# Designs tried in a protein design chat: VH-VL binders against q5vz03. Part 11

Target 1, 156 residues: q5vz03
Amino acid sequence: MVDILGERHLVTCKGATVEAEAALQNKVVALYFAAARCAPSRDFTPLLCDFYTALVAEARRPAPFEVVFVSADGSSQEMLDFMRELHGAWLALPFHDPYRHELRKRYNVTAIPKLVIVKQNGEVITNKGRKQIRERGLACFQDWVEAADIFQNFSV
Short names: E, the ipSAE of ESMFold2; O, the ipSAE of OpenDDE; V2, 0.75 times the mean of E and O plus 0.25 times the DockQ between their complexes.

## First folded at step 4 (VH-VL)

Design ub1 (framework fv_ustekinumab)
Fold by ESMFold2-Fast, scan of step 4:
Structure ub1 (fold): chain C 156 residues (1-156), chain A 125 residues (1-125), chain B 107 residues (1-107)
Amino acid sequence: as target 1 above (156 residues)
Amino acid sequence: EVQLVQSGAEVKKPGESLKISCKGSGYSFTDYWLGWVRQMPGKGLDWIGIIYPEDSDTRYSPSFQGQVTMSVDKSITTAYLQWNSLKASDTAMYYCARTEYYYGSESYYDAFDIWGQGTLVTVSS
Amino acid sequence: DIQMTQSPSSLSASVGDRVTITCRASQGISNYLAWYQQKPEKAPKSLIYAASSLQSGVPSRFSGSGSGTDFTLTISSLQPEDFATYYCQQYDSWPYTFGQGTKLEIK
C-alpha cells in the first residue's frame, strides 16, 4: 500500500503523526472502513483488535501486517474517540485528508464495516477480510502473505 | 420505489424443511445490511439476525443461533431464511427489513427503514 | 443483552389527544433507539431513528426524545390512523432488542 499512500502522513489514536512509507513498507495492509455510529463496526472492531494484537504485539517476531483506518465518522474528534475506545494500536488517515474519499471510491466501499486487504501496489488480495477473520482467525493471514509478494525477514 | 417483497404463506408439519425469501428492488442490494425479525401470534418483535449481502457475513441473535440459516443470492437480489427441521414453536410471522449503512453523513442509522410485508409460517401436525 | 421496557403496555385515547409512550433501556444506549408503528395485520413502519430523527414521510405530529436509558415517543394530536401498536428498539449493540410494545386503543 506504500505505492499509494507513501507520501502521506497517518495518525495514531493519540493523535501522533507517522510517515506512511516507513509504517507500511513490506507489509500486508488492511484498509478498515468503519464508523463509531455503526453497531456492526463497534462489534467487529474488537475482533480486529484481537487479530492485530496476536500478529504484531504478542508475537515474539511481529508479522508484516498493518491496519489503516479510513474513517466514515462525522468529525475528527469522533474518529479519535472511536480509536481510543475500541481500536488496536494501528494507524488511520487523518480525518481531513481528502484521500479518505479517494480510497472509498477506489475500493468501491459503500457499506461499513469493510476490511480490504491490499498489496504494496494497492491491488486487492481480498475484500472479504471481516468474514475471513471471523471464520478462520489467524490462519487467514498466511493466505494474505502468500498473495502479497512481500519479503519475509529472516533472523536465522 | 424501494421495496422488500417476501414469499407467500407456508403451512408445514414438524420436522419439515423450509426456505422463505425476501427480494429487494429499487436500491443497490449489496449496500445495505438485511435483518430478519420474528413475531409470534399476538406477541412482539424478536430480532433473529442480520446479513451483509456483499460478502454473506452474518450475525445471529443468541436465541436463534443454530435454529435458522440466513443466506443471499446477489444475482437475483434475494435473501433467504431457512430451517432444516421445523418445530411448532416456529409458528410466526417473519419479516425482513433493511438497515442503512451508507457513506452518507448520518446514514449509519442501524434502524430498519424499509420492511417486507411478512411471511406467515404455520407449523402444526 | 439489553432489555427494553415500554410503559404503558396499553392505553386508551381520543382523537386530538396528546399521547406519550415511554421506553427504558437496562443500560446506556446513547441515542441508538428507533420507534416503529404496527397496524393490525401489517408490517411495522419506521417512524423515528437516532431517538429523535423523523423518517421521511412521517407526519410532524410524531416526535421522539431522550438519551441514555429513558426515551419517549409523543403524538401531539392523535389522528384516527394512529391507533396501532408502537415498539421501541435499541441498536447500540448486538443482539438488537425490542420493547414489548404499547397498544394505543380508541377510548
Scores: ipSAE 0.228, ipTM 0.755, lowest interface PAE 4.2, mean pLDDT 88

Design ub10 (framework fv_ustekinumab)
Fold by ESMFold2-Fast, scan of step 4:
Formats: C-alpha cells, structure tokens, sequence
Structure ub10 (fold): chain C 156 residues (1-156), chain A 123 residues (1-123), chain B 107 residues (1-107)
C-alpha cells in the first residue's frame, strides 16, 4: 500500500498526522471503507477493533498489520466522532483528502462497510476481509501474511 | 425503474421445505443491502435480517437465527429466504426491501419494497 | 434489543386535520429512525429516513422530527389517501426493530 499512499499523510483518532510511508512500510494493509450512519459499519467496527488489538497491541511483537480508514461520512465532524467512539488505534485518510474518492474508485467500493486487504504495491489479497474476520477470526491473518510474503514476527 | 419482484403465494404443510424469492431490477444488485421483514396476519412488522449480495454477508435478528436462511444468486439478481421445516407459526406475509448503505449515495433505511409473498402453513 | 413504542396505537381524524404520531426508543438512537406507511393489503411505503429526511416522491405535508429517544411524524393537513397504519423503525443497531404501528382511521 506504501507504493500507492507513500507520499500522503494519514491521521490518528487523536488528530495527529503521520507519514504514510513510515506507517505502512512492510505491512499488510486493510483499507476500511465505512461511515458512522451505516449500521453495518457500526456493527463491524468493534469486531475489527478486537482483531486489530489482538494483532498489534496485545501480541508480544506487533504483527505487520495496519488499517487505513477511508471515510464515507457526510462531514469531518461525523468522521472524527466515529473514530473516537468505535475505532481502534489505526489510521485514516484525512476527510478532505480527495484521494478518498480515488481509492473508492480504484477498489470498486460501492456498498459499505468494505474491508479490502492489500499488499505494499496495492494489489488486492482479498476484497472480502469483513466476511473473513467474522467467520474465521485471527486465523485469516495468517493467509493474508502468506499472500503478501511478509514474515510473521509475533505470537498471539 | 427500480423494483423488487417477489415470488407468488405458497400453501404448505408443516414439516415441508420452502424457498421464496425476491428479484431486483433497475439497479446494481450488489451495490445495496437487502432485508427481509415478516408480518403475521393482523400484526405489525418484524425484521428478519439483512444480506449483502456481493459477498453473502448476513445478519439475522436473534428471533429468526436458525429458523430461516437468507441467500443470493448474483447471476440472476435474486435473493432467497428459505425454511428447512415449516411450522404453522411461519404463516405470514414476507417482504424483501432494499437498504441503501453506499459510499456515494448516503444512508437511507429501506427505500424500495417488494410486493410481498404470502406463506400459509396449515395441515 | 432496542424497544420502539408508538403512541397512540390508533387514532381517528378528519380530512384537513393536523395529525401527530410519536415513537419512543428505549435507548438513544441519534437520528437513525425511519417512518413507513402501510395501506390495507399493500406493502409498506417509505416516508422518512434519518428522522426528518423526506423520501423522494413523498408529499411535503409529511414531516419528521426528533433525535435521541423521542420522535414525531406529523401530517400537516390530512388527505383521504393518508388513512393507513404508520410504523417507525430504528436502524441504529442490530437487530433493527419496528414500533407496533399506529392505525390512522376515519373519524
């Protein structure tokens, strides 16, 4: 995903800005298309948060995984409130970054929520990430890492 | 013209299986969620569940979990609601309805409804 | 589950009347509330979404208001075609739940 987003800045739920290249380098990236007004999004977001926390925060060594939220909210305020209320400690494209719409188009996102798992070069590993997490839990991450050719450095 | 067309009325006996259909036309079928709603004779509306046609992701009301199965066939833009073994208490009108959760078009509740399928289960 | 309670269960009114139907959620649902109209032997018709947004093609005499737990559907000048049962529905969280319905009858 670094090949696609490397020159952009991402934001945290606390409003801090980070460089995409440093944040996404050598990681499996999940592009998360969602909005606060979408009940399926509010239903799935806590599940994604638990998944993310188990891989990144609770593991003895953080897994090579990052989420980039691509908001479909109607305003910056709605996006930030959604992130503060339900999201994990992951990253987002700024609400006013026009690249939100370029990513939506590139990955053929229509209905939300949608979780697209991508390699460093932007190639899709799976566009059914939400279903895989719901049905298989943490086990699906092993398949993603294998497809991305990224070595596992953690124990969960 | 955007529409949902449901299959015709069914008369069945307890213990029989049944699969009713809801065909979408005039819109991109995989761009919208689709819900099912039950209305027993003379009663109000009960939400059964919702399915996303693109990947068949489902969410059921706890009252209907294990009682029915929702599925889709994208090639013919059709959603299904299925029972393995019908009960007399399944007698009701069943509606399908389109739910607008799209990145570009905003977030409506159910905006387009099918005409309903009456299911009668009696011996 | 979020319980949706409508009041009244039924009411009688005359053409030209201002009619108000209320809906109360057992917990906060922000503005994730829709209103539907159902005529006898017909499928429900969508009237309002997001508590106050009118569906395309719905007459302007219909309006919705409210946020949080208390919601209202208003028909400013009742017409003959408006006699029907009205349902509210929350779509804030699963499972989605409907109110029990309000039957609007000719006085």
Amino acid sequence: as target 1 above (156 residues)
Amino acid sequence: EVQLVQSGAEVKKPGESLKISCKGSGYSFTDYWLGWVRQMPGKGLDWIGIIYPEDSDTRYSPSFQGQVTMSVDKSITTAYLQWNSLKASDTAMYYCARHGYSYDEGYDAFDIWGQGTLVTVSS
Amino acid sequence: DIQMTQSPSSLSASVGDRVTITCRASQGISNYLAWYQQKPEKAPKSLIYAASSLQSGVPSRFSGSGSGTDFTLTISSLQPEDFATYYCQQYDSYPYTFGQGTKLEIK
Scores: ipSAE 0.515, ipTM 0.817, lowest interface PAE 2.0, mean pLDDT 89

Design ub11 (framework fv_ustekinumab)
Fold by ESMFold2-Fast, scan of step 4:
Structure ub11 (fold): chain C 156 residues (1-156), chain A 122 residues (1-122), chain B 107 residues (1-107)
Amino acid sequence: as target 1 above (156 residues)
Amino acid sequence: EVQLVQSGAEVKKPGESLKISCKGSGYSFTDYWLGWVRQMPGKGLDWIGIIYPEDSDTRYSPSFQGQVTMSVDKSITTAYLQWNSLKASDTAMYYCARHEWYDSGYDAFDIWGQGTLVTVSS
Amino acid sequence: DIQMTQSPSSLSASVGDRVTITCRASQGISNYLAWYQQKPEKAPKSLIYAASSLQSGVPSRFSGSGSGTDFTLTISSLQPEDFATYYCQQYDSYPYTFGQGTKLEIK
């Protein structure tokens, strides 16, 4: 995670800050680019929330998965309102962190919503995470774990 | 110059299949959503749906779900609207338009194609 | 579905007039409203997005205002090329919906 997030802090929807390295270690990471004012984003976010909840909150053993929201909202307040209204209990890059723009550029994100699944070193597993979740549901996560070379021992 | 260029007018009989096209040029095709709008003769605008060219994700208006299919071919920067079996009620002008959702998050339909007139009669 | 209602359905005006047309949403749509101009036998042209943002290349005599449920398009000094049908469209929620149109005619 050092390769892509370094010494950065992430935030929860409740305003708590966490160390990125510790929060994302040994997990498949989904970089979620979205905005509250984007109707397609509002449509997809509940689907991502159900996917995340099934893997992390409802599973007897939480899956090694985390979402990092990279906001394209117009203000910090819009971002926080969006997180409270529709998001799952995942993490976000702070609105004022300029790295939001570097991540967008690095992963060539132009249209949203976009879900980019990455390995611990930042290499892309797939840039079509949204399509895979919609078409295959939870089954796509097994492929991501295998591609990330993470030994899986979890139940959903 | 950013352009959306649509295929020419079509005259068809009920029951026939049809596929019309919308070719984008002068911009990055996969960076924008693409929408389709119907306008029946002498009537207003009806939203059909949108498609995301990067992964072919679609959203249809309930009124058009199952009646038409939207698709794209990224290699030739072209979007399609297709009917398996045309009805007389499909007679209309069909427009494609690009839609951008990033940074501003609210640009609506900024560039429109010239339209394809589809006439379905016996 | 969100219903968009325009008023008036038609209106007659003279060159130089200040023209106002309104659009009402059946539920709150914040500022996710666009205005389009359509001339006979032509494709619609984008005028306004986000309720009040002028599209590039559109003359400054056009302006939009409103938020929530009530929206207005104003043409401050009507020109001959402005006689057309005007449509509002919400893009807050699926399905996207258009108003029925307002036809602006020569008095």
Scores: ipSAE 0.220, ipTM 0.733, lowest interface PAE 4.2, mean pLDDT 88

Design ub12 (framework fv_ustekinumab)
Fold by ESMFold2-Fast, scan of step 4:
Structure ub12 (fold): chain C 156 residues (1-156), chain A 122 residues (1-122), chain B 107 residues (1-107)
Amino acid sequence: as target 1 above (156 residues)
Amino acid sequence: EVQLVQSGAEVKKPGESLKISCKGSGYSFTDYWLGWVRQMPGKGLDWIGIIYPEDSDTRYSPSFQGQVTMSVDKSITTAYLQWNSLKASDTAMYYCARDYYDSSGYDAFDIWGQGTLVTVSS
Amino acid sequence: DIQMTQSPSSLSASVGDRVTITCRASQGISNYLAWYQQKPEKAPKSLIYAASSLQSGVPSRFSGSGSGTDFTLTISSLQPEDFATYYCQQYDSYPYTFGQGTKLEIK
């Protein structure tokens, strides 16, 4: 996803700004389209948080995975409140970044929540990330890594 | 123009299987979640569940989990509600309804089908 | 599950009256509440979403208010076509739940 977002800044729920290239390089990226006022979004977000925490936050060796939240909220305050209340420690496009709308259009996102798993070049691995996590849990991540074509150091 | 058209009334015996339909027209079918609601004779509304037509992801009310199956056929913009073995207690009006999030607010169920009356008696 | 309780269960009114129907949630649901109108032998019709937002095409005499646990649907000047059963519904969390309904009858 670095090829698409690399020149942009991402934000945390605490308002910290992060360079997209540094944050996303050599990782499987999940684009998470959701909004606080959407009941299906509030239902799915805790499952995504558990998934993310197991792979990244609580792992001794974090998996090469990052979530970029692309908000469909009605205001920046609503977006930030949603991130503080229910989200994991992942990243988001700033609410006022117009690329939020371009990503929604690029990935054909209409209904939410939608979790699109992408390669470094922005190509889609799967548009059914939400369903895969619900049905298979952590097992689906191995399939995403194998499809992602990210650089792995396999020699020890 | 936006419309949900449901299949006609059904009269069945206990133990029989049944599949009722809800066909969307006048809008992009895969852009909206679709819910099912039961109304028993003379009673109020009970939420059955919701399905996302684009990927068939489902969420059921706990009281309906395992009792019915929701599915979709995107090629004919049609959603289905199915029973493997009907009971007399399944006698009710069944509604489908479109449920879409708008960035200005969550719209809940904005467009409803006309309903399918299911009567199960012996 | 969140229980939704409507009051009254039925009321009688005359054309031109101001009618108020209330809905109470067993726990806080912010403003994630919708109101529906159902006429005899017809499907429900969406009236209000987000507690106070009027659905497109719904007459301005209908209004909704409230947040948290207490909600109100008001019809400012009742018309003959408004005699129906009214339902509230929470969409804060699964499962979605409806109130038991309020039947609005001709006096």
Scores: ipSAE 0.389, ipTM 0.795, lowest interface PAE 3.4, mean pLDDT 88

Design ub13 (framework fv_ustekinumab)
Fold by ESMFold2-Fast, scan of step 4:
Structure ub13 (fold): chain C 156 residues (1-156), chain A 124 residues (1-124), chain B 107 residues (1-107)
Amino acid sequence: as target 1 above (156 residues)
Amino acid sequence: EVQLVQSGAEVKKPGESLKISCKGSGYSFTDYWLGWVRQMPGKGLDWIGIIYPEDSDTRYSPSFQGQVTMSVDKSITTAYLQWNSLKASDTAMYYCARDLGYSYGEDYDAFDIWGQGTLVTVSS
Amino acid sequence: DIQMTQSPSSLSASVGDRVTITCRASQGISNYLAWYQQKPEKAPKSLIYAASSLQSGVPSRFSGSGSGTDFTLTISSLQPEDFATYYCQQYDSYPYTFGQGTKLEIK
């Protein structure tokens, strides 16, 4: 997703800014479209947190995975509160970045929550990420890695 | 005109299978969630679950999980509710309803458009 | 699960009356509450969403209020076509839950 977002800044759940290129390089990226004032979003976000924590937060073998939250919230404060309350330690497009609307159009996002799994060039691996996580859990990630054309480290 | 049109009344015996339908028209079918609601004779409304037609993702009420299956056929803008083995306790009116979801900058709406209902009677 | 309690279960009123129906959630649901009207042998009709927002085409005599746990539906001047059963529904979290309904009957 570097090819699409590489020149932008992302924000952490603590409000710090990071360069998208450095944060997303050689990773499977999930674009997460959601809002605090959306019951399906509040329902799915904890599942995504558990999925993310299992892949990334484990100290010994963090997987090459990152979530970029694309907020559909009505205000910057609402977005920040949502991230604080229910989100994992992933990244977000700043609320005031107009690219939120461009990504929504590019990936045909109408209903939320939507989880779109993308390659480094922005091509869709699957637009059914939410369904796959709910039905298959962690097993779906290996399929995403294989489709993503990212470098894989051969180890035991 | 935005409409949800449901299939006709069904009379079945316990143990039989059944699939009822809800056809959307006048709107973009894959842009909205679709819910199912049960109403037993003389009783109130009971939420079954919700499905997103674009990817067929489902969320069921715990009391209906494993008892019914929700599905969609996007090519004919139709949602389905299915039982593999009906019970007398499944006797009810079944409604489908469109869940608008979130509009950017607006409040999240619940069920805005409802189907006319399908009466399912299960008796020996 | 969030439990929704409506009161009263039934209410008798006359045309022209102001009627109020209440709905209480077992936990805070902000303003994610909808009201539906159901006439005998008909599908429910959406009246109000987000606790106080009137659905398109619904007469202005209907109004909703409340936030958190306590909500009300008010009909300011009851008309003959308003005799029906009214349901509240929370949509803050899954599973969505309905109140048991309030039947509004002619006196």
Scores: ipSAE 0.281, ipTM 0.757, lowest interface PAE 3.7, mean pLDDT 88

Design ub14 (framework fv_ustekinumab; at its last look DockQ between E and O 0.52; V2 from the best seeds 0.00; counts 0 for: pae E 3.4 > 2)
Fold by ESMFold2, look of step 5:
Parts: sequence; C-alpha cells; structure tokens
Structure ub14 (fold): chain C 156 residues (1-156), chain A 125 residues (1-125), chain B 107 residues (1-107)
Amino acid sequence: as target 1 above (156 residues)
Amino acid sequence: EVQLVQSGAEVKKPGESLKISCKGSGYSFTDYWLGWVRQMPGKGLDWIGIIYPEDSDTRYSPSFQGQVTMSVDKSITTAYLQWNSLKASDTAMYYCARHLGYSYGEDYYDAFDIWGQGTLVTVSS
Amino acid sequence: DIQMTQSPSSLSASVGDRVTITCRASQGISNYLAWYQQKPEKAPKSLIYAASSLQSGVPSRFSGSGSGTDFTLTISSLQPEDFATYYCQQYDSYPYTFGQGTKLEIK
C-alpha cells in the first residue's frame, strides 16, 4: 500500500477519478515530476509512455507498475493538454491538489523531468528512473520490482 | 554564494580543439539544468542548449546540434563546452547559466537566474 | 521555432524618463517569458521571469507585463545604471529563443 498517496483521489486524462489506494496497491509506483512547457519533459515523456505501454498497457501479463504524474504546470489546461498529447494511460494528482507541492519537496525534486521510483511505504528505490530507462530500457524494471519486494509473478 | 566561474579567454586557430569550463559553487550542482549561450561580437544572445548534470542528459538548439558538445563532471561540479575542430565563425563570447527551477516557490521556471562571467573564444589564422 | 521580436531596436532616453520596451512572440507563450539586462563587456543579468515576476535583487522600478504574444518591460524612472541592452527570451517551447535586443542609450 502506498502510504504517501493512499487516501487521495487520482485522475486520468479523461477526467475519471480513482482511489489512489486501490489503483496503486501491490505495485511499483513511479512519481513523475514534469511540465508541458519544460522541453526536457516533452522529450522524455514519449519514452516513458513507450516503457509503460510495453510493461502494462500492451503486455500479455501486465507488470505491477503504475505512474503518477505530479504536474509542475502553471495551469490545469496545460496539464491536461500535456497528458492527452504525450502521456501514457497512467494517473495524475489533480492539478488543484496542493499535495503536488508536498511531494516535490518530500522527494527533493529541484529539476524536471524527474522519475522517482518508490516502494509502497514511499521509500525511494531510485530517483534516477529517467536515466535508467534511457540507458537500459525495460531491463531496469526487474531491479525496481526486486527492490520493492513485490512477490507476485512478473513479466518484463 | 551561488557562482558560475568560467575558464579564461582562448585564442585558437581554425582546426584546433577546445574545451571550456564552467564551475558551479554555492549550490547543489546536480539539482539544476545548466544552459550555454553564445554571443557573437556585437550581436545578440543565442541559446546553445542545456544539460542536466545529474545524468548528463543534453538538449541542443538545432543550430548547434553536432557543432559543439556539452558535458559535465559532477564530481568537481564542472560543465564543459567542447569543439573538436574550431572554425573562425566560432569566435564569440560563451556564457553558462543556471535555470531558476523552483527557486521562487512551487512553480518551475526554465528562465536563467545565475550567469557565468563568460569565456571569450577567438578563432583566427 | 518561436521568433521573438523586440521593439524598438534602439531607444534614446534621459534619466528620470519612463521607458517601455516591447517583445512580441510569433505564437502564444502564455507567461513563459524572461527579461535580461546586459551592459557592455558584461554578462547578462536576469531581471524578470514569468513575464512579470522580479528576480531577487532587481530594483522595483523595473516591471514586466503581458501574456500570450505581447509583452512589455517598463522602467518607471530611468537611472544612469539602466543604460544597457535588454533581451527578452521565451521558455515556452524548445528551442528557447531570445529577442534581438533593445539598446537603451542616453539622449
């Protein structure tokens, strides 16, 4: 259970809300700090989308992996447009949820894009998820799932 | 005090290689994108690109892609701009500059806030 | 690429004058615009981010306004140290681009 998000609602790019606890339970969670008008964020987001799609959306046995977008955008519309244009089918904190800022501070995110891989209790597995995906592709997920101590059968 | 200190002026001939440096101090070097900007003599400012020192991820302006190489050595908090073969048209002042990031609160900004003093590169026969 | 066009290219003014410099983007950039000051032989100095927000240590006589495509930098009462070249820069879309500069001279 992800204690850092478990009581909150998350949103999809289509406006649907989900309970964070139900959506994130028993998964490796990646907190994705990014913004539409940050060129490095726009460069990385498609790569993260490919990664997510291969592990989860189009996999025969979906990996226990979820992405939560934590927007640093300046408006709700910019955030939604970014999600619709470049993001995968993952989740986000609502734009108006002030917890966006608390998570940024908690994980000491000082530059974006940043991909922080966390355990269910919020402990950092790695704060270099972007680099690991760029250099190793799908192979890096095995290290994450082992560190997260998730015991279900994994496909990568 | 947050500072970016650049290496000294260079006088070179066409075809020579060059690597100029930008050393950051007084802040967490790997926490901020660092940019490079060119200013040709008597001209305005040209954005060369940015590098993220934590992982050396780079993004270049199309005008500079393949013309220069940005790199970092995070163990000594130093960024580099490098040419393998200088041209006379590379004669310019080169600045490094740090992004604001979150320095002013909860929103993220890619505007520059701290500039190095510049490195003058002169390439002439 | 987003082109940034500054007006005027040069301007003569006297100490005490109110000065306005404009910057136009070739497409909407929201408020993702910065202003820099550069004196001869010196590095640029950051003045404004987010179109209207002052950087730390910048005198309050400087102000910025605008959103979308049209932006202004205003100096409410020109001081001798303000004679310089001013650049706008967009940071909305890659690659980030500067205006051509506006040279502010003594009249």
Scores: ipSAE 0.305, ipTM 0.745, lowest interface PAE 3.4, mean pLDDT 89
Fold by OpenDDE, look of step 5:
Structure ub14 (fold): chain C 156 residues (1-156), chain A 125 residues (1-125), chain B 107 residues (1-107)
Amino acid sequence: as target 1 above (156 residues)
Amino acid sequence: EVQLVQSGAEVKKPGESLKISCKGSGYSFTDYWLGWVRQMPGKGLDWIGIIYPEDSDTRYSPSFQGQVTMSVDKSITTAYLQWNSLKASDTAMYYCARHLGYSYGEDYYDAFDIWGQGTLVTVSS
Amino acid sequence: DIQMTQSPSSLSASVGDRVTITCRASQGISNYLAWYQQKPEKAPKSLIYAASSLQSGVPSRFSGSGSGTDFTLTISSLQPEDFATYYCQQYDSYPYTFGQGTKLEIK
């Protein structure tokens, strides 16, 4: 099984480099397509941050979850500022990585914000991650985990 | 071809209810925010609000909050703007417009990149 | 709410003229600004997005500039079809707001 992000490198808001394959191993992956200049993106990002923090950053037992930001910002600096201001401590595809465009095409992202929940192999669990988080909060993650068949005994 | 087609002109009396429509075609209707704009006769453009067809998430201008209701029927890629009780001051042209489109290969998005032809609403005794 | 003030409210010009319309935001909106053109009895048409990006199909004689609070729409050489009303709009924060419009008339 080939990881959707392969052997690519991801970055943090602090500029640290992380190997995608290792970071995303056995996790539900949320591809987050957004941009700072997009008001709806700025509106949703804090909600996603709370969601991520609850599941991963502050969880007694971190959930098998990771967010990979795929920026639609106008520049690397815009992206960085966006991440620093509103994003959680998740990962991002580097701005200059051309794979950003390929991912947007692969998942038919024609508008933002878009949260696509995928398996490691890139198979879509749901392309309505935004809706599900808004409507159900943490409760939607159980469904994602079950669909990914990662941890059957996992409970939020 | 990407387009928004709105329902025909309406002539109503104060107190009547009204629901006008905006049908999208040529694109993924549920993926794009859709906005409504009011233009009173001889006046400028007033932002009413936006709605995300996928989940019906809405943002209203405070000036229009509680005055109108935005909704969608995804099955027929149609958005609606409705009044429960029209006022004479509601007389205006109403436009729907696609909001925050994205183009591949370049990191940008548009505000109201596609517009409907408008629906004229006339409210008079 | 963010107020958008256009200047002038109206102006007369001749074909071939260089025309400049300004839009000022009551607070900083970065480059989250769009320009629209509206001809009589027609729906608005998108001209510029992100303050300076030309919408597809729009003639190159149109250009936008500015960031923060002060923005400008420029028509380098006015053509007959350019006589219309122009609006700026911020999409920095809700509610989105339009300028009051600038009517460009034939001199």
Scores: ipSAE 0.364, ipTM 0.807, lowest interface PAE 2.7, mean pLDDT 91
Fold by ESMFold2-Fast, scan of step 4:
Structure ub14 (fold): chain C 156 residues (1-156), chain A 125 residues (1-125), chain B 107 residues (1-107)
Amino acid sequence: as target 1 above (156 residues)
Amino acid sequence: EVQLVQSGAEVKKPGESLKISCKGSGYSFTDYWLGWVRQMPGKGLDWIGIIYPEDSDTRYSPSFQGQVTMSVDKSITTAYLQWNSLKASDTAMYYCARHLGYSYGEDYYDAFDIWGQGTLVTVSS
Amino acid sequence: DIQMTQSPSSLSASVGDRVTITCRASQGISNYLAWYQQKPEKAPKSLIYAASSLQSGVPSRFSGSGSGTDFTLTISSLQPEDFATYYCQQYDSYPYTFGQGTKLEIK
């Protein structure tokens, strides 16, 4: 996703700005399309938060995983409130960044919530991330890492 | 042409089970949320719930939770609304409708854009 | 739940009239409001979304306005085919709720 977002800035739920390249380099990236006023989004967000926390906060070794929230909210304030109330400690594209709309078009998002798992070059690993997390839990991440062409320990 | 085609009218007795259908065509079925709306004879519109065909995720109105079940069969682009035991108070017209999604400057809207023709369900002894 | 109240409940008008129907939400819903037209024994037809955006194929005599809690549907020059029941609907939060409907009748 660095190849696509590398020169942009992302934001945290506390309003801090982060350089995308530094934040996303060498990680499997999940693009999360959602909105606070969409009840299915409110239902899925806690599930994604549990998944994220297990991989990066509770694991003995943090997994190379990051979420970039692409808001479909009606205002910047709604987006930030949604992030503060229900989201994990991940990143978001700024509300007023026009690339928010370009990402929606690029990944053909018509309904939300939608979770698109991508490689560093922006190629889709799966556009059914929500379904995979619900049905398989943490096990689906191993498949994403393998598909991402990330160097792995080649122990037999 | 984008359209939703619903199953025909049903006449049932109290206590019987029923499953009505809504078939989508002319669009990618798994890319849009689908809602169900009830209209009792001579009354207004009452929202039942929504289902996302991609993963069968559902959200029900509190008034309908536990009374009906929404489901989909992606292989035939069809959504279903099902009752295990019908009551006389279930007599109504039932509509399915597709959510608009992204529109107007790339904002997301959950408004309905395409409606089915309706299925009349009559429950009497 | 957000309550939607329409005014008036019924209205009599003549072809060529300018008709105004209002809808009030019990709490702020920004612009997440839709309008639907329903003719007798027919399915509803989508007219307007996002309070003011006209659905494709809907005649330009229909327009919507408003934000927050107060919304209006206007028909600038009423045609014979416009006699129907009109419903507003909020989609700001679940459960989605409809107004009780406004029946537009021939005077």
Scores: ipSAE 0.654, ipTM 0.857, lowest interface PAE 1.3, mean pLDDT 90
ESMFold2 (binder alone), look of step 5: mean pLDDT 90; pTM 0.927

Design ub15 (framework fv_ustekinumab)
Fold by ESMFold2-Fast, scan of step 4:
Structure ub15 (fold): chain C 156 residues (1-156), chain A 125 residues (1-125), chain B 107 residues (1-107)
Amino acid sequence: as target 1 above (156 residues)
Amino acid sequence: EVQLVQSGAEVKKPGESLKISCKGSGYSFTDYWLGWVRQMPGKGLDWIGIIYPEDSDTRYSPSFQGQVTMSVDKSITTAYLQWNSLKASDTAMYYCARTEYYWGSESYYDAFDIWGQGTLVTVSS
Amino acid sequence: DIQMTQSPSSLSASVGDRVTITCRASQGISNYLAWYQQKPEKAPKSLIYAASSLQSGVPSRFSGSGSGTDFTLTISSLQPEDFATYYCQQYDSYPYTFGQGTKLEIK
């Protein structure tokens, strides 16, 4: 994903700005398309939060995984409120960044929530990330790492 | 042409099971949410719920939860609405409808754009 | 659940008239409001989404306005094919809900 987003800045739920290249380098990236006013998005976000926390926060060795939230919310405040209330400690494309719409077009997002798992060059590993997490939990991450050609010793 | 084609009218007795269909064509079936709407004779529209064909994720109105089941068969781009045991109060026209992609400059909007022609279900003794 | 109330429940008008139909939500729904037209014995047809955006192919005589709790559908210069029942629908929060409908009848 660094090849696509590397020169952009991402934001945290606390409003801090980070450089995309440093944050995404050598990681499996999940592009999360969702909105607070979408009931299915509100239902899935806690599941993604549990998944993320287990892999990067509570794992003995943090997995090479990062989520980039691509908001479909109606305002910057609505997006930030959504991140504070339900999201994990991941990153988002800034609300006013027009690249939000370019990513939506690039990955053919027509319904939300949608979780697209991508390689460093932006190629899709799977566009069924939501289904895989619901049905297989943490086990699906190993498949994503193998597809991304990222091999690291870690435990989940 | 983007189209939703529903199965024909049904006449059933109370207690019987029923499964009606809605076939999508002319678009990527798994990329849009699909909803079901009930209209009782001479009455307005009642939202039943929505299903996401890609993974069969469902959201039901509380009034319909446990009373009907929504499902899909992606191989034939068809959605279904099913009753295990019909009641006379299930007599109605049932519509399926697709939600359009309305991601504007500011937000995502999830309104229906394409509607099926409807399936009339009559439940009488 | 969010209650959607339409006014009037029915109205009579003549071809060429300007008609206005209103829809009120029991709580704020921003602009997550759609309008549908249903002709006798036909499926509904989508007219407006996001309170004010016309669906492709809908004649420009139709317009929508409003935000929050109060919404309006306006038909300028009514045509014979416009006699139908009109429904508003909120899609801000689950469950999505429709208004009771406004029947537009020929005078």
Scores: ipSAE 0.109, ipTM 0.698, lowest interface PAE 4.5, mean pLDDT 87

